# Miniprotein binders against p81326: the designs that were tried, part 4

Target 1, 226 residues: p81326
Amino acid sequence: MLHFGGFIMEINHISKILEKEREEYIRNKVEEYLKQGFSKDDAVNKANQSWRTYIGHRIQDVIYNLLKKFLKDSGLKVTTDKALNNRNLPEELDKVKRLIAINYGEYLFLPDADVIVYKVENNDIKIIAIISVKNSFRERRFETTYWKLKLKESPVTSHIKVFLATPDKDNEISYKCPNGKPKKMRIILEYELDGIYFLKEDFEETEKAKHFGKIVEDIIEISKKL

## First folded at step 8 (miniprotein)

Design R29
Fold by OpenDDE base, look of step 11:
Structure R29 (fold): chain B 226 residues (1-226), chain A 101 residues (1-101)
Amino acid sequence: as target 1 above (226 residues)
Amino acid sequence: GPEEILEEAEKLLEEAKKLIEEARKLAEKGDPESLEKALKLLEKAIRLLYKAIWLIEKALDQGVPEELREKLKLAFFKALLLLYEAEELLEKIKEELEKQK
């Protein structure tokens, strides 16, 4: 059995390491877009946007796989919002989907849930946590906070913990008050979310802001209380 | 040493990648025989990936230069990505086989 336990700490610099592939990726995408008839400037811009999406998904997939493996021994299960976007779902996943849905009157919508952790007890499903994975905060700074607040509005979903996992490559939320100036985004995210987990070493640790290596233990502890 | 481990891990990754691609092509055919063959290929790929991960972890537990450490980590992340892909495809194929029964 792979003792994945030691490697969760090695997740440090995931963004930096994966960024090594950026130059080649961008070059290939630019060439592709040029062949499609875009201008050089447009091709470069589109390639950069494509890269952001690509690297974000790769980080998400790595985190998903790690959590799935680390939580398996505890009897916890992991899925994704993508897996729930099927018309024909197994009964278990259909239940998961219903238990995280947010009511908008005539419509039910799913929160952004890169990773969903749940347990099955006596054929009943309990949702434990939703984890949002973000490489950077250039876009949609408080999206995860929005979903947390929406989940709190229903007794069905109010117990669900919402976590943010990020390498914070641009140091937007790594410190609360760098140089004596409060970082609004860090303060708000830490206040509204149940936890922030950093895929790096250089950050201000608090009760809610921890290294990603702590997320498994925290989730297991939460699962015991539900 | 750690360099030889990295080389072996990368070889395993490439082999696993090929198996996953073959499995994907078989799965596209959709018939039970092809799906079963695809499952076997994916199971093999998954075993190779776990072996690669194990090797990488062993190397990382050793004191290695930073440059080699980064290469090992990259290989590790690639292994996890391939593992995700293989397991996702495996689950889909299993579901499809159950529907055909």
Scores: ipSAE 0.454, ipTM 0.754, lowest interface PAE 1.0, mean pLDDT 90
Fold by ESMFold2, look of step 9:
Structure R29 (fold): chain B 226 residues (1-226), chain A 101 residues (1-101)
Amino acid sequence: as target 1 above (226 residues)
Amino acid sequence: GPEEILEEAEKLLEEAKKLIEEARKLAEKGDPESLEKALKLLEKAIRLLYKAIWLIEKALDQGVPEELREKLKLAFFKALLLLYEAEELLEKIKEELEKQK
C-alpha cells in the first residue's frame, strides 16, 4: 500500500514528466498520419490534437487510480464518467449515473465529472464528490462551475462537492492577484467550486485552493458528515 | 552511492514493466490458469516497484546533485505509473476469478 509522504507528493511533477514524452509522441504520430496519406501540415495538426487528448487522459488516469487506492479503506468507491458511459452498466454504476444526471426536459446529461467518489450502504448510494481534471484552461474554462450551479438547483444533488484538480503548468489560475490585479478565472473558480487542488508546488494556497495531497483527507471528512 | 541506486531502480522498473506486459497478455486469454499466472506476475511486479520507490526516496534523502535529482524524479514518476497500472490490473483479475467461482 502507498502512503502520502515524500515520494507520493512527487505527483506535483506529473506535468513535467509527461512533457518530456511530447517530442517522441508527436514524431511517432506524424509518421503514422503521413503513412495514412495526410499532408505534412495536416499530420502535424492532427498529432498536436492527439497529444492534447493523450496528456489529459494520462493525468486523469493517475488521479483516478490514486483516489481509488487511498479512499478504499475508508469505504469509499471511485468511478469515472468514461465508465458511466459504457454500454450495459452494472446496477451499481447505473445508480451512480442516475444520481448525478442533470435533467433538461426530455434529455438527461452527465455533468463534467471526470472522477466520481461515492459510498454504498446496504444498496443505498450516496454521491460524495465529483472531480473535474483540467490540464489546460484554453477552452471550457468555466464548464465545471456551470455544472456545480446545476447540481445546486436540486435537493437530491445539492450536497455533491465539486472539485477541480489541475497541474496548471501555465499559471492560469495559480494566483488570485498577480501583479496586484485580480485574476478573474481564479477568483470565479475558487468562489463557485468547493475546492481547487493543484498538482504542483508553486501556487497561492487558500482555504479552497490546496495541494492535491490534501484531497483524500478532505473527501473522507466530507463523507463522515453524510 | 546515488548513481548506483538510480541504476538499480531503473533495472527494477524495466523488469516490472516486462512482467506487467506479460501479465496483460495472459489476462487477455481469460482462462483461470492464465489469470492465476498473471496474478503471480503482477504481485512480483508490484514488489519490485515498491522496492524501486523505496530506493529512489532513499537516494533523494541523501541530497544529490540537481542533474541526478531530476533523473530520480523521472524514475519515481515512472514507478508510480507502473505501480498503479499493475494494481488496477491485479484487482481486475481478482474480480474476474471470483466471478468464475
Scores: ipSAE 0.000, ipTM 0.225, lowest interface PAE 12.5, mean pLDDT 81

Design V2b
Fold by OpenDDE base, second read of step 10:
Structure V2b (fold): chain B 226 residues (1-226), chain A 83 residues (1-83)
Amino acid sequence: as target 1 above (226 residues)
Amino acid sequence: SEEEKKIEELLLKALKLLFEALELAEKGDYEEAIKKLEEAVKLLEEALKIAKELGNEELIKKVEELLKEVKELIEEIKEKLEE
């Protein structure tokens, strides 16, 4: 039994941890933008936008590190889209990059793939899962769904599981029908994706909507079937 | 209570250090990772002390579990440092 220690469960606090940095971050960015000649209002708006991006990256990094650590013993490998954005890739990563590419006729494009889990067997690479990390759903609400659908269209990529990991701090998708009103985004994301993993405790659990602590086990199980 | 808030603050600080340590370890900076984890241990030990003083069994259990995991992680990283 892979005792994934209580540490994964403590990811629930990531939003609180990062929020403590917000005031200082915003202040510094506002000052930076003011020096660049922006108005106070523009500087504040830009700082807030920068913060959203920053927090997204920080959460992604944490998730990446956790997955890399906990999947290592299973022989699974983890990379990121950032690592793939290089002209000089090791052969292994070059193969990974090609195996997640989506065909648009004359062009190949990569899906948003914050975290990519793959295995190497008999010198062949098999992509297991892509994890999209979203801090909020204010923008590009169904982007992950789009990529899942696009991956499904090719026999090369149709097997790739697409997961969403989120703290859902604004409770946009934590519940399907809060107060009897359906949350379209939750319903659609849960329907289209292979799983949603919450970095929090306060959510409606389903077969596909789980706590982030279960993602490692789920990925390992999927990997055994490929 | 104020004491519970203090425990939460200590936990959050410790967790921050833990996440940073993981990142450092993944980058191969094992020495700095260990330093952060050792600091996290100190914070968690302080939290545990307060939790025990309050008699909050839930917090005691949580902090003890975290302490165990952090210490195990330190040992794991130490092993890597020796390789």
Scores: ipSAE 0.612, ipTM 0.842, lowest interface PAE 0.9, mean pLDDT 92

Design V3b
Fold by OpenDDE base, second read of step 10:
Structure V3b (fold): chain B 226 residues (1-226), chain A 104 residues (1-104)
Amino acid sequence: as target 1 above (226 residues)
Amino acid sequence: SEEEKKIEELLLKALKLLFKALELLEEAEELAKKGDYEEAIKKLEEAVELLKEAVKLLEEALKIAKELGNEELIKKVEELLEEVKELLKEVKELIEEIKKKLEE
């Protein structure tokens, strides 16, 4: 059994590692956009936007890869919403897709599910958790909460845990009441979600707000109760 | 201290390589599922090289940590080093498994 302690704890450095690539990335993108005929200001803005998207995907990929690795020995499987966005799915993934779908009457839609953790028992699929990965909370601050609430509305999906994983670089939700003032977003997210996992050390720890290093153990424990 | 900064630098470099190795592993698995075994092996071989380099970096970090007598850092680096070595073993085993499939 891989001792999960060392590598997963070092995830704290992911933001620092990625930030070192930023300057070169931005420079290259700016040059690309200038060649496309954009102004310097537009090129810089577009490059910065591209970088935000890029970092988001990189963090998501790292989290996915880590969870896949560390949950493998427990017999748990992981997938992504991207993998489910296919017309021709393997039977297993098709079942996963159907089991996370939200009913809107005539239509079924999938929640935002960056990472999906499930198990296979006797050819039956059980969805354990959905992990939303957010690098920043500039946009769609409560989208994950919306999906959690929607999942609760159906007995088919009500058991699915919804977690948020974030480096929270700007300390938007790291503390509940800094300087005696409640952080609305932290309080609401922590209340509505099943857990928040931080890819850093500097945060207020609670029963639901933990270091990302705890997520594997928590998921395994949940899986045993299903 | 300067030595502690050096350890941190080495750790960051190693971690970067580890994350990339995991990406390559995932890509290789997807390629293998599609039957692209040769390309999968190529990705895994690249991952092996990255992991070997990570081992070297971590071993250097461990050496410095031991010289400093920092037990906490020693323990941290040792744990990480063990995990990397285990991952390296797994990747090598996966290469051999895929090679067998190519021969079928």
Scores: ipSAE 0.565, ipTM 0.815, lowest interface PAE 1.1, mean pLDDT 91

Design V6b
Fold by OpenDDE base, look of step 11:
Structure V6b (fold): chain B 226 residues (1-226), chain A 101 residues (1-101)
Amino acid sequence: as target 1 above (226 residues)
Amino acid sequence: GPEEILEEAEKLLLEALKLIFEALELAEKGDPESLEKALKLLEKAIELLRKAIELIQKALDQGVPEELRKKLEEAFKKAEELLEEAKELLEEIKEELEKQK
């Protein structure tokens, strides 16, 4: 049993760790925006928006690094959509990019793919999974679902698993029916996606909704079937 | 008191985790400079974890109510697990540095 050790399990604390930097970050950004000529209120609002973007990227980076590390021994590789946004890609990444592209007739576009897991066998690339990382669901709540549905439309991409990873800080999707009332977002995301992985302990666990600590094992199992 | 010790230990664990995550980021870059920086962070994290373990052990040795004892034991176990993994990661990075040399 690959003891995917304490590092993955302790990802629960990532939000808490990053939040310690928030006050200083906000202060510095407010000062920056004030120097640019914004009002105090505008500066604060912009700083908060900047923080949301920043913390989202930081969480994404941590997830990427963890997956890359813990999937390495299984021979699986990890990349990001950002890494694919280059005109001059190595052959391997160029193949990855082409294998996740969605056809819109005259154009090919990439889905939002914060993390892409793939394997190389006999010089052939097989895409295993795409992980979307969401810190909050204030914006673009069903974007990941859209991409899942689009990927499902092509025999080239229909096998690709799409997962959502989130700390769900505001408990928007942690429970299906809190107080007897269905949470539409949780129900829809769980139905449409291949899995939801929580970076926290306080959530309703189901077959598709699991702790992030399970994602490595799940990806490895999927990879064996491809 | 033992409650304050638990709080301090949890704080140390959180700080250690921060350093571990930063070390992981640096290690993934793979260049010698980044690997060396990662080693330094991990060494600090290991020190913090050892300190947390010592504090928790001290509290446990003084006798605590059962409910608090359980929390301390859980924190102790967590700290030991993290310590072991941090040490393993440290050795992995050292080996990688040696290979590049």
Scores: ipSAE 0.527, ipTM 0.798, lowest interface PAE 1.1, mean pLDDT 91

Design V7c
Fold by OpenDDE base, second read of step 10:
Structure V7c (fold): chain B 226 residues (1-226), chain A 80 residues (1-80)
Amino acid sequence: as target 1 above (226 residues)
Amino acid sequence: GPEEILYEALKLIFEALELAEKGDPESLEKALKLLEKAIELIQKALDQGVPEELRKKLELAFKEAEELLEEIKEELEKQK
């Protein structure tokens, strides 16, 4: 039963839910780093950095679990780049890994692929989409765009949709032209990527910029065309 | 308040989803306990009366928790 729309919308609260843990997390990490011999200022900075990493992983995990659940009935499968970082992969995942690899001449490297959606038909694997999950854009603002462009360079991977999912807590890409000033990052990301999905309500909606609640339907629709 | 209950319930549901994905009996049993707690919290909030917007969110969370609960129960039965 396609109960996709209602509960997925509640992901808007994930940032608030996780933020409640921040103070305790920071306190504990500061204490840990102080015990390791760092200065107070260094300990605080390291704790804040640790928090950013932690919360990013937590959001990614939630998104992964939701997509895995809601795409299951459609026959679509979900994995992660982390799951592909194994020497002994099942045949199916080994094929997935190979089908998302980017050619750098003598070397093949994987794109950053927080979530990978694929289907299996007649023992053939088709990669449908890669979802990059970003909590903030302080670093590597166009990394997802880089991977999208690299995937386009090969007929093997050119069909793979690349989506960005973000709560955009700091409103870095929520609006295109706030106060008449173009937000370069929003414009470029929206132009280069196949879609941006917001884990929030307050954003400028466009054809490519949607609420996260639409991602399941969009992926299913794409899968039918492959 | 009721909003805090929603957040707590959602947290429990998300954690239950994570545990359910592991698929082992121990994880599934833990997930059931979390979902039962979420359902209880939501029911308590609904019984106290909440604004309409919050009520709708709570009801959605409730429905999701119940559905996931049943799915997990079925999976546990298949593993026996």
Scores: ipSAE 0.473, ipTM 0.803, lowest interface PAE 1.2, mean pLDDT 91

## First folded at step 9 (miniprotein)

Design aE15D
Fold by ESMFold2, look of step 11:
Structure aE15D (fold): chain B 226 residues (1-226), chain A 83 residues (1-83)
Amino acid sequence: as target 1 above (226 residues)
Amino acid sequence: SEEEKKIEELLKKADELLYEAEELAKKGDYEEAIKELEEAVKLLEEALKIAKELGNEELIKLVEFLLKLVKYLIEEIKKKLEE
């Protein structure tokens, strides 16, 4: 069905695959910190802190590279909010930036987005979707929802789909009513966002809560209607 | 661009092997599934070599992850054989 569908059916495991890098990463970082003169205990603590930052960015980078590759043959292009914040933007990216920016009167801000999917047709740029990648929900739990609501306020951006991609290792949003009690964070995120895509197998599937591999097909289908 | 076309061909062939391996695993033919995936590893290793010769960092990162993905699948199927 999809180009690269064999790979796509298996990418729910991104987080688990990358977690296997932890032991070697920690070992190498401890060695680096010891050479810098830190005690063993300090080196281990610093290495663990370094890993938490590293793995979050690592997951984002993998998602970016996979989507860029898997969406290319459907005429879809992919960029990141980091790329859009560069000082000297190519003309195409400058247009993408202007098309997703939120107006606050005298100020203009980009929404929180890790990955941005767009297409170019007849010299026109159409933003299809933004994808926020969250490794955990301890901080800024509803930031993605806020940006969806802001994008809905303007006819220029109201069509943009806002997705969340997450391993959700601690089951913070994996189930709607664990133990018979509604989980506020899951309920609100699912209600407000256009989709939640899990980088794991064990979660409560719904019309909007899906395995990450489905995101490619969903984006392609959405793009055909725009 | 000839090298990039070769990488695309290798990725396509590796992808087909993943489809086949999944069907074999569904039937319980785990050893055959592993053989298909091991061939996919060889194709991806060749693709990675070419990507490194090109110096294409995004393509290198892509193929490196796909290689890890296939090796992960091999590990998971081998666990089923041990049971």
Scores: ipSAE 0.806, ipTM 0.920, lowest interface PAE 0.8, mean pLDDT 90
Fold by OpenDDE base, look of step 11:
Structure aE15D (fold): chain B 226 residues (1-226), chain A 83 residues (1-83)
Amino acid sequence: as target 1 above (226 residues)
Amino acid sequence: SEEEKKIEELLKKADELLYEAEELAKKGDYEEAIKELEEAVKLLEEALKIAKELGNEELIKLVEFLLKLVKYLIEEIKKKLEE
């Protein structure tokens, strides 16, 4: 197993590293929006919104690639919800898609699944975990918990672990009761989810709240029990 | 593929160097830490070259990020040397 101990330890800098790209990104987007006829103020606002989306995707991509690499030697496979949105899927991915689908009566919908970890044994697919990657919690604060609860409602999906990975840049969920005041979001997320993994050092560690470096080991352990 | 294995080997070596550099930095051996990190950069650059030759976008993105990470660490340690 490729032990990426050094890289895992330093993953804490992901936000700072990616933020270095912000100035250039914003400048380019502002210019683009100005050319489209937006005012300077509107262009700046749109650029900032675009950046938030962009940086979220970048963090997700990094986490995806790291997990894919770290889990490969363990025989575990990784995909994304985006990869599952194709009309023509390979058989394996089509099975994965079906195994994470949530029943809404007449309709099946996929949960938000930034990263999906699964194994293939004797041509059978077992979904191990879904990892939601969040850079900030300003929007869709409990979306991940919603999907966890929905997955629990079916015997087909109830075994799937749902994890949250975040740098928590704004310290929204890093501590349960800072200054004696409960952080509602941290408490609820920790209660409802199977784990929270921080891409930072400054957080309150608990049984369910851990450093991102532990996620690979945890997933491998879960995979052995399934 | 053989090329993918080579990339994996390079990444492993780079990771080891990164770990060693961290330990050196903790001991205050910043100059030696930087040397280890610079070697890691070389390995990652080689990995990136191979990844590009393979056209593997995922590996390209990963290695590019790792390069940024190591370069960032070098910068941070250099700042400590100036302090």
Scores: ipSAE 0.614, ipTM 0.841, lowest interface PAE 0.9, mean pLDDT 92

